VH-VL binders against q9v1v9. Designs and how they scored, part 2

Target 1, 196 residues: q9v1v9
Amino acid sequence: MSFVVIITGIPGVGKSTITRLALQRTKAKFKLINFGDLMFEEAVKAGLVNHRDEMRKLPLEIQRDLQMKVAKKISEMARQQPILLDTHATIKTPHGYLLGLPYEVIKTLNPNFIVIIEATPSEILGRRLRDLKRDRDVETEEQIQRHQDLNRAAAIAYAMHSNALIKIIENHEDKGLEEAVNELVEILDLAVKEYA

## First folded at step 9 (VH-VL)

Design M4
Fold by ESMFold2, fold request of step 11:
Structure M4 (fold): chain C 196 residues (1-196), chain A 119 residues (1-119), chain B 107 residues (1-107)
Amino acid sequence: as target 1 above (196 residues)
Amino acid sequence: QVQLVQSGAEVKKPGASVKVSCETSGYTFTSYLISWVRQAPGHGLEWMGWITAFSGNTNYAQKLQGRVTMTTDTSTSTAYMELRSLRSDDTAVYYCARDRLYYYGMDVWGQGTLVTVSS
Amino acid sequence: DIQMTQSPSSVSASVGDRVTITCRASQGISSWLAWFQHKPGKAPKLLIYAASSLQSGVPSRFSGSGSGTDFTLTISSLQPEDFATYYCQQADSFPWTFGQGTRLEIK
């Protein structure tokens, strides 16, 4: 059997910190995979790109193909150990938001959970302004909320084509980090029965 | 209607070169790769390499490295394959194909170009 | 390079027959396999991609199955236009490689 958890969140929600701490604490031995990293690896192996920034310039048809290869590789890995898949539910472009995972990709991944890390727009904006290296595109609070709303909508679409449960984990300032980590650990620990 | 139309048959002597054209229509040329595949008499299909229409990057089969050059002309939506230092065992039908890479494959092919290498 | 071995090299069959052609990869290729139909003087035609996905416009009597190293193309009810040579092709890694072909003939 397989156990795949997709984890998403817009920049500034604290996803990387929550993920690192949860993986350290969970009873299950998850493999953390960044979807974009694997896509880059396959594109380099094919000779399509030399640098990560060239990935966004690839034609949509080629990107879709790479997504399918990566999805199949992840599903194969998931037979051996549980997978925590770090990816974007949506991607901001100059002309709107692109869904990050097409139907065929979600069907292939067949996640058990789609975990969305969120925070208030004010908290996200504050974190982005403190970390200039992580965020070059400053959004308004309204834009941040719209992006989080679109990610929730995307997660619903992805769950419709899989058996995934959607879990929203809020990472509030002050004491919210420990609670968010514990919520994620509870989900990850469910994998123990699948690979025991 | 997606079409790949190749140049006509060629007869060449050993040591010469040949350049086969593949004119595409009915789709966005720069969104795909073009692969070249050949079939010698009595043999199966052999992949020669590909070129990306969107960047001009190439990937050649090792057996042909140094003898093959693939190019594109985006203004005419045309791909070219040039094979140099021809030998009699290069006699084959040469195909171009629209290539979608790993998952979706080579979905539309040209009609083929017979290249005969003889003295 | 990944070697692809097809079996049989030829098949004699009648219209209406069910025909099965097999393809074996020299190493695991997951589902990265395509099937092509090729008639002399014509362009090769993609039938199946990703081992089991039917290409648009290909009749549903064609089907593919398998994963890993062993793959099968099945024609459920042979039609006169199906007499051709069939090739499998792996798309797991470059160079793309083909099986040697299976010639399907009229009995």
Scores: ipSAE 0.623, ipTM 0.839, lowest interface PAE 1.4, mean pLDDT 89
Fold by ESMFold2, fold request of step 11:
Structure M4 (fold): chain C 196 residues (1-196), chain A 119 residues (1-119), chain B 107 residues (1-107)
Amino acid sequence: as target 1 above (196 residues)
Amino acid sequence: QVQLVQSGAEVKKPGASVKVSCETSGYTFTSYLISWVRQAPGHGLEWMGWITAFSGNTNYAQKLQGRVTMTTDTSTSTAYMELRSLRSDDTAVYYCARDRLYYYGMDVWGQGTLVTVSS
Amino acid sequence: DIQMTQSPSSVSASVGDRVTITCRASQGISSWLAWFQHKPGKAPKLLIYAASSLQSGVPSRFSGSGSGTDFTLTISSLQPEDFATYYCQQADSFPWTFGQGTRLEIK
């Protein structure tokens, strides 16, 4: 069988820390995969790019093709080992938000769960400012809230085209990091039953 | 209407070079790859390599490394393939094709250019 | 390099017949396989991409199936214009490689 968990969250929600701690604690041996990293690897192997910054210069038609190749590779890996797939549910552009996973990609991945890590806009903004120093593209709290709302909507669309369950894990200061990690571990531990 | 129109047939001596052109129309040239494929008499199709129209990157079949050069001219939407140090077993029909990579494939081909290498 | 082996090398058939052509990859290529039709003096024509997806403008009597290492092209009711050589091509990894071809001849 396969077990694929998509984990997403806008920058600043604490996703990396939660993921690292949950992987240390889960009973299942997950393979952590970043979708964009695999796209870059495939593009380099093909000779399409030499550097990561060239990926955004690839024509949309080529990017969509690479997404299909990567989705198929992930699906094949998932037959041997549970996959924790780190990717964007939506991508902010100057003219709006783009869905991160096209329909055919979602169908190929066929995730069991879509986990959304969230935090308050204030918490997110604070973490971004500490990490980014003087980022000219820093979102306002209102924009951050809209982005999280759109990620929830995107997850619903992805679930319609897969068998995924949606889980929102809140990383609020009053909820504590430990609670968020335990919620993720509970989901990841479900994979133990699939890989006997 | 997508079209790839190739240059005419060539007759060459061993040791010479040939440069085949592939003029494209009906699509955005810089959004795709151009692959070159050849077919020797009595043989099947052999992929030679590709060039990205958007960046000029190339990927050549290993057996042709050092003898082949692929280029593009975006101002004329034209791809070129040059094969040097020709041998008699390079006699073939040479095709260019619009290459959409893994999923969509080589969907439109040129009419072919016969290159004959004989003494 | 991934080697592609087609079977049979040739087939003799009549108009209206159902014809199948098989292609085997030397290693798993998932669904990354294309089928081409090639007539003398003409450019190759893409029929099927991604193992089973019909290219635009190709008649529905053509179909493809398979995954992994074993693939099949089927022509459900042969027409006079279908007499040609057919090639499979793997698109899993570079270099692109083709099967040796299957000649479809009139009986």
Scores: ipSAE 0.597, ipTM 0.828, lowest interface PAE 1.3, mean pLDDT 89
Fold by ESMFold2, look of step 9:
Structure M4 (fold): chain C 196 residues (1-196), chain A 119 residues (1-119), chain B 107 residues (1-107)
Amino acid sequence: as target 1 above (196 residues)
Amino acid sequence: QVQLVQSGAEVKKPGASVKVSCETSGYTFTSYLISWVRQAPGHGLEWMGWITAFSGNTNYAQKLQGRVTMTTDTSTSTAYMELRSLRSDDTAVYYCARDRLYYYGMDVWGQGTLVTVSS
Amino acid sequence: DIQMTQSPSSVSASVGDRVTITCRASQGISSWLAWFQHKPGKAPKLLIYAASSLQSGVPSRFSGSGSGTDFTLTISSLQPEDFATYYCQQADSFPWTFGQGTRLEIK
């Protein structure tokens, strides 16, 4: 059997901190995988790119193929060890939002949970404005909330193909971090029964 | 409909070069790779290498490294394979194929080009 | 390089028969295997990708199975147009490599 948890959240929700702390506290020995990092590794191995910034320039059809190879590798790893998979549920483009994972990719990953880390739009905007690189892509609070709404919708679509449970974990500054970490740990601890 | 049309048969002497063309249609040329595969008489299929239509990057089979050059012309959606310093054991049918990489593979092939290395 | 070994080298069968062709990789290739049909004077044709996925437009009598090192192409009810040579090809890592081929003759 396998145990795969997808974790996602838009920039500024505190996902990396929650993930690090939850992995320190959980009873399960998860392997943390960034989907984009594996995509890059496969592209370099094939000779398609030399540098990370070339990944955005790859044709969509090549990116989709790499997604399938990476999804299969993760599925095979999941037979040995529970997987915490960090990825984007949606991708904002100038003309709208793209679902981050096609049907065949989700079916191959077969996640047990899709965990969405959220925060209020005001908290997210405040955190982003402190980050110099994010100032070039300023979103309004309304746009931030719409992006979080679309991530919820994407999770529903992914769950239809995997029967994954959807969990929204809110990370608010007033002691919300500790509560968010504990909620994630409870999900991760479920994996202990699935592996010998 | 996706189609790959190759140049006609060639007869060459040992030591010469050959350049085979592969004109594509029915799809976005720059979205995929082109692989080249050959089959010598009485033998199976042998992969020679690929070229990315979107960037011009190449990956050649080691046994052919130094003798093969693959190029593209995006204005005509055409791929080329040049094999130099020909020997009798280079006599083969040469195929181009649209290569979708790991998962979807080489899904559409050209009709083949017979190259005979002479006498 | 990953060596691909096919068996049998040739087979004769009648219309309606079930035909099985096997392919063995020299190391694990997960499910990264394709099957091709090649008729004299024609381009090779992709039948199966990713070990078991049927290419669009290929008749459902063709199927593929296997993972790791051992793979099988099955034709459930042989038709006269299935006379051809069949090749497996690994797509796990470059260079792409092919099996030696299996020639299928219709009785």
Scores: ipSAE 0.691, ipTM 0.878, lowest interface PAE 0.9, mean pLDDT 90
Fold by OpenDDE, look of step 10:
Structure M4 (fold): chain C 196 residues (1-196), chain A 119 residues (1-119), chain B 107 residues (1-107)
Amino acid sequence: as target 1 above (196 residues)
Amino acid sequence: QVQLVQSGAEVKKPGASVKVSCETSGYTFTSYLISWVRQAPGHGLEWMGWITAFSGNTNYAQKLQGRVTMTTDTSTSTAYMELRSLRSDDTAVYYCARDRLYYYGMDVWGQGTLVTVSS
Amino acid sequence: DIQMTQSPSSVSASVGDRVTITCRASQGISSWLAWFQHKPGKAPKLLIYAASSLQSGVPSRFSGSGSGTDFTLTISSLQPEDFATYYCQQADSFPWTFGQGTRLEIK
C-alpha cells in the first residue's frame, strides 16, 4: 500500500515552514518531494533545460510528459515509504489558470490526502513582503484570494478522481503556527499504519 | 490530421552528405520534438537523435556524433536531418517522427526516405 | 545504453490466433516502453506507449503489459492486417533503443 499526501498553498502562505516542522514531529518517515524540483531534474536529464526558469517555457505537451514521468516515479517510491508531495494545485498563466495536476497525473499519484494551506490575503501579503528572497510578481489581495479559491476548486477536482480527503489548514497569525503544524502532523501520522 | 511528409529517395557517393526534410502538419510544430530513426536493410530500427522544435536543443546518438545535424524551421514546420561523410553502412530508410518523450513517445511517423550510399 | 531483446525473432501464426511477443530490457526501465508495428514501405505505427497504454485509433486486440525489465505485447485475435514486424522501444533513458524486432508471418 502507498500513502501519498499532497500539500499545496500559494506562495507566502507559510507552507514550507509548516511542512518542515510537521515532518520533524510526525511518527511516520515521510519522503518530502517537490514536484517542480523533480520535474526540473528530469528535464535537465533529458537536455531540455539548463535553468529552472526555462521550465515554464516548455510546451505544455512536454510538461505533461514530464509530469507523468515524475508521477509514476513518485508512485513507485510511495510503495516503499509515505510521500509528502509539495506541488501547485493551480498555476497562474498569462491566459488563465492551469490545473497543476492533470487527470492522468492525479490518477497515477492517487493521493490519500490533499492538504491546502491557507491564510488571509493580508497575511500572505505581509509574509511576502518580509520574504524578499524570492523574486515574485506583485499580486493584489483580490488576486491572492482568487488563487486560493481556485486551489480549493482544484483540490475538489483532484479528490473526485482519487477519492482523496481534503484538508484545509489555516495558517493565521492569531491561530498560530503550532496549531497548523499539529493539524498536518495528525494527517501524516495516519501513514504509520500503512507501512507497519 | 497529423502528418509528417519526408523528402524523396537519395542516392549518394561515399563521403558525400545527405539532407532529408520532414514537413509536418496538423499540429503545433513547436510543441513537440522530432526524432529521427533509421533502418538499414535487414536490420532493425535505430534511433539517431532528436531535436526540440521549440528551442532547437538536440540529442544525438553517440554513434553519429559529429556526422549528424538536426535542424528545424518553425516558419515552415519542417525538420531537417543532415548526415555527412556517408558510408555504405549508412544505406537505410530514414524516418522522422513526432516525439513527446518518455510517456507518450513517438506517436506519428513520416513515410521514410531511402538513402542509398554506393560507389 | 539499454539493450532491448525481443522474443521470438519471428513467429508464424494464423488469423484468429493469440500472439504474444516479449521484450526484455538489460536494466529496469519502469513502464517506459513502447510497441511499434512496422510494415514494409510504410511508416512505423505506435501501438502501445508507457508499457500498457493503447494508442488512440489502435484496435483493442492489441495490449501491452509488464514493468521493470520484462514486457509483453499481445494480439488477442490476429487479423490479416496484423502481419508485420513489431518492435519494442525503451523510453526510459537516452539513447532510445529498440528491440531487434519480431516478424509476424502468416502460417
Scores: ipSAE 0.835, ipTM 0.931, lowest interface PAE 0.6, mean pLDDT 95

Design M4
Fold by OpenDDE, fold request of step 11:
Structure M4 (fold): chain C 196 residues (1-196), chain A 119 residues (1-119), chain B 107 residues (1-107)
Amino acid sequence: as target 1 above (196 residues)
Amino acid sequence: QVQLVQSGAEVKKPGASVKVSCETSGYTFTSYLISWVRQAPGHGLEWMGWITAFSGNTNYAQKLQGRVTMTTDTSTSTAYMELRSLRSDDTAVYYCARDRLYYYGMDVWGQGTLVTVSS
Amino acid sequence: DIQMTQSPSSVSASVGDRVTITCRASQGISSWLAWFQHKPGKAPKLLIYAASSLQSGVPSRFSGSGSGTDFTLTISSLQPEDFATYYCQQADSFPWTFGQGTRLEIK
């Protein structure tokens, strides 16, 4: 059986760090895949784009096709090894929020878990301010919270169509990074029995 | 309703060029690719290439490299395929199709344009 | 290039018959396979995409199956309007390539 874990979190929440550390500690041999990166690679192969920034300019219809291609590819890979899939649960657009994974895509991926990394808006804002390297639109604490709330809603929607378990992992300053990592590792280790 | 309407039949001499048009309607033109496919008499379908209506990127079949040019006019939602240095074996019905690439594919086709190349 | 081979090249059948057409790819193409129906003087019509997904508006008597290299188009109960030429097309990698076609004729 395939074992796919989707992991998501808004920028600045510490998802990358948690993911990296958890992968180092888990007993299962997960393949980490960034959905967006894989889409970009496919788009480049197709001659659709040359740069990452052009991906956002692709029509939604084309993006969805690429998503399906990537999803199928991931699904096939998942037959051989467990997959940790890093993706956006929601995408903020000028007109609203878009689900990162459409119905057909989530059905294809058929994840076992949807993991959301969260923190307080103030913590996230603080982390973003410390990471000045990224040209990010400045978001208020309220906007950050709204985005996290929508990610939860998205996760519920995804779980509805995949029967995935939802896990919210809090990455607070007081709770500590290690505890968050341990929570993720606990989930990832469940894959051991699936590929044994 | 999504429609692709192509220009009329053409008769050309060897060495000449032909330009076939494909007028689209019923959908957002710039959200898709346009693929061109031809069928010679007694033969199957042959993919010629595609063009992105949103960015103008092209991908031509190697066999036709240097002789084919695909273009789009977003103002009229029309795609064009020009084939140069025509040969007798270019005689075929040429089709345009709306293309979403891998998963969804070429889902709506034009009615075809017969191009006859004869001396 | 990926070669697509259809079988049979032609088939004679009667209304109500179950018809099966096969398509083989020269290499693995996952599920990136489409089936088209083509009638003379008409535009080709997409029947199946992604190997097994029925295109909107296509009758349910049409179905596609397969993955990897071997694919099948099935018409569960042939109707008069189904007599045509059918083509498979791989959409795995460029250039797109088609099978040679299967002509379905009335018996």
Scores: ipSAE 0.853, ipTM 0.943, lowest interface PAE 0.5, mean pLDDT 95
Fold by OpenDDE, fold request of step 11:
Structure M4 (fold): chain C 196 residues (1-196), chain A 119 residues (1-119), chain B 107 residues (1-107)
Amino acid sequence: as target 1 above (196 residues)
Amino acid sequence: QVQLVQSGAEVKKPGASVKVSCETSGYTFTSYLISWVRQAPGHGLEWMGWITAFSGNTNYAQKLQGRVTMTTDTSTSTAYMELRSLRSDDTAVYYCARDRLYYYGMDVWGQGTLVTVSS
Amino acid sequence: DIQMTQSPSSVSASVGDRVTITCRASQGISSWLAWFQHKPGKAPKLLIYAASSLQSGVPSRFSGSGSGTDFTLTISSLQPEDFATYYCQQADSFPWTFGQGTRLEIK
């Protein structure tokens, strides 16, 4: 009965723009949720953090608990309306990459689709340079590609436990934004019959 | 294995203070919260509050505000609960528990510390 | 504060019996409900978390169900070591609150 679409992409790939435009065009009434934002809100309510930058400093055990709380909440909301969940498939840390969604969280969310937005490392770098608001977490083209590769791997892992369909949407400069938006809209429109 | 070992029984007079310790082992101390729960004779369990071992944030039960102080010592992986201005109705067994908050909850408890308040 | 009400307050049963304990919350708490077993002189033991998840190491004869306001702890076949007091606890919002407890006694 529920319809949950996970959308992910590394910074600079154009995910936010694609998401915004697709939501405007889709026939389904999706609720957009940023997993991180919701998690932050819950952490603040609990009195665990005061600033967003403190979230990464929370112990993994506490983060996982908050994730489960958010996941359950999302699952409940999904009973009433389709959910577009913006989240990180993987998180780069100083010690390695962390899987953004643990097993229990994926099982709870039980997504229908996992959508990955991708672009070439050079395109991403170009976009990051043009984004004046972005001034941290500089990555090389090699690092960008590695991050995208790991996101694909994560998506496979998530799909294995949820039976979600994986969709990779390429957002290239030459292909254009319109094509990427259309691809996402096609997926989102599948939710219409689920909530009709 | 995860263990929480509390300090021994205490006998106090009204108006005095008591400080109970909870020494933890078998896990990363700074990865969890410590909750304190008490049980008065003939009554059920009552949550007193918790402290985050990683940041020292506290959340106390409203009825105990001003009388309770929870602290941690990360170097010894020990949590402390101090209750001041003791009265007879504070007589209870006090428990510490490892707490993961909402979903996973208080999964491992100490053996309890009896605090008797009598004149 | 959220009030938790358990029923019954006490129950007498025999080994092998099916035992059911209920817990009602004064408001909706989704699945944020835990069950504890407590024996005199011992530390309380977590049995069920998130309303229906069995804690590691807990026998499968224990099960939890429910959501919203009504919850149930079930012991499918009572064993001698199961005679104790059981508590539900809501973990939806602060302060944490417990039910008044259910004493399970030998018949």
Scores: ipSAE 0.857, ipTM 0.944, lowest interface PAE 0.5, mean pLDDT 95
Fold by ESMFold2, fold request of step 11:
Structure M4 (fold): chain C 196 residues (1-196), chain A 119 residues (1-119), chain B 107 residues (1-107)
Amino acid sequence: as target 1 above (196 residues)
Amino acid sequence: QVQLVQSGAEVKKPGASVKVSCETSGYTFTSYLISWVRQAPGHGLEWMGWITAFSGNTNYAQKLQGRVTMTTDTSTSTAYMELRSLRSDDTAVYYCARDRLYYYGMDVWGQGTLVTVSS
Amino acid sequence: DIQMTQSPSSVSASVGDRVTITCRASQGISSWLAWFQHKPGKAPKLLIYAASSLQSGVPSRFSGSGSGTDFTLTISSLQPEDFATYYCQQADSFPWTFGQGTRLEIK
């Protein structure tokens, strides 16, 4: 058997903090994998790139092939250990948004859950603006909400091809962090019965 | 549809160099790799290396390091393989192939170029 | 380098026969294996990628199976045009390596 949980969220939602705390608290021994990190690792191993910033310059056909290799590796690891997969649901491009996981990739991953970490647009914008390293194209609150809406739509598309359940976990600045962590732990703990 | 057309047969003396061309058509040249594979008479297939059409990065078989150079010309959608310091055991048919890497493989091949190395 | 060993080196079979060719990798390669058909005077032709996926335009009588180290190419009903040498190729890690080939002769 396998248990794969995809976790996603746009920058500024607090995903890494929630993930770290949930992994510490869950009863299951998950392997945390960043999809992009494995993509980069495979591209370096092949000699396609030497630096992370070269990854976005790779043609989509090459990126899709690397995605298949990475997806297969994750599926094989999932037979031995539950996987928490950190990835982007959508990728912003100059001409629009691209789905982060093509059909064949999501079919290979076969996730049980797609977890979307969200926060209010004002909370996200506030965190981004407090970072001294300013992005010159900072999104407005309306653009942030549209991006989160597109990520929800992408999750629906992925669920159509995997029977995954979609869970939205809201991370509100006040008391929301502990609730968000507990919601994620509840999902991760489901893996206990799938592995000896 | 998709075609890879290679330059004609060549006869070379030991110590010389050969440069084989591979002109592509029917697809976006810069979206894929080009692998070069050779087959000596009576032997199987041997991978020589690849070049990325989109960046010019290369990966050469260790046996050929220092003797092989692969290049591309994106304006003509053409890949080149040059093998230097030729030896008699370099006599082979040399193929180019569109290479889609790990999952999709080398899906379209050129017709081959016979290179004969003899005194 | 990953060594690929094919068996048998040659086979003679009649039209309509089922033919199997095996390929063994010197280490686990998951499903990263391709099969090629190579006819005299022609370029190699991709038949199977990712161990079991049929390349577009290849007849359904060809199939591939296996994972890890052991792989099989099957031709379910041999046709006269299937006379060729068949190669497996691992695509798990560079350098790409090929089996030594299996020559299929039609009786």
Scores: ipSAE 0.694, ipTM 0.882, lowest interface PAE 1.1, mean pLDDT 90
Fold by OpenDDE, look of step 9:
Structure M4 (fold): chain C 196 residues (1-196), chain A 119 residues (1-119), chain B 107 residues (1-107)
Amino acid sequence: as target 1 above (196 residues)
Amino acid sequence: QVQLVQSGAEVKKPGASVKVSCETSGYTFTSYLISWVRQAPGHGLEWMGWITAFSGNTNYAQKLQGRVTMTTDTSTSTAYMELRSLRSDDTAVYYCARDRLYYYGMDVWGQGTLVTVSS
Amino acid sequence: DIQMTQSPSSVSASVGDRVTITCRASQGISSWLAWFQHKPGKAPKLLIYAASSLQSGVPSRFSGSGSGTDFTLTISSLQPEDFATYYCQQADSFPWTFGQGTRLEIK
């Protein structure tokens, strides 16, 4: 049986750190996949783009085709080993928010879990300010909260079509990073039984 | 209604060039690729290459590299295929098709353009 | 390049018959396979995409199945308008390649 865990969170929430640490501690041999990175690789292979920035400029019709290509590939890999899939639950566009995973893609991925990493808007803003490496648009706390709310809504929609369990992991400064990591590890360790 | 309308039949001498047009309508031109496929008499379908209408990127069949050039005009939603250094074995019906790549594929085709190469 | 081999090259059938055409890929192509119908003097028509998905407007008597290397197009009950040449096409990797075609003629 395949075991797929989707993990998502807005930028600055600490998702990458939690993911890295959890993968080091889990008993299951997960393959970490970034959905966007894999799409980029496929696009480059096809000769559609040369740079990462061009991915956003691709027509939606082409993006959907690439998504399906990647989803099928991930599904096939999941037959051999558990997959931790890092992806965006929602994508902010100039005209509104788009669901990161369309219906056909979710059906193909058929995740067991959808994990959302969250923090307070103030914590996220603070982290973003400290991370000078990325040129990020300045967002208000209100905008940050709105994005997190939409991610929750998206997760519910995805779970409706896949029967995935939703897990919200809070990454607060007071609660500590270790607790968040432990919560994720508990989920990942469930994969051990699926591939034994 | 999605339509691809190609230019009329051509008769050329060996060594000449031919340029076939494919005018599209009924959809957003820049949201798709245009693939070109040909069929020689008594043979099957042969993919020639594609061009992205949104960025102008091309992918040509290796057999035709150096002789084929695909272009688009976004203002008129028209795709063009030029084949140079024509020879007798280039005699075929040439088709353009709207292409969405892996999953959706070439879903709408032009009516075809007969190109005859004869001395 | 991926080679696509269709079988049979030609088939004679009557209206109402069940017809099956097969396509084999030289390597695994997952479900990235399309089926086309082509009539003389007409544009090719997409019937099936992604191995088993029916294109919009195509009659339900057409169906596709298979994955990996072996694929099948089935016409459950042949109609007069179905006599044509059929092609499979792999859409896994470039260059796109077609089968040699299957001519479906009246018995």
Scores: ipSAE 0.827, ipTM 0.930, lowest interface PAE 0.6, mean pLDDT 95

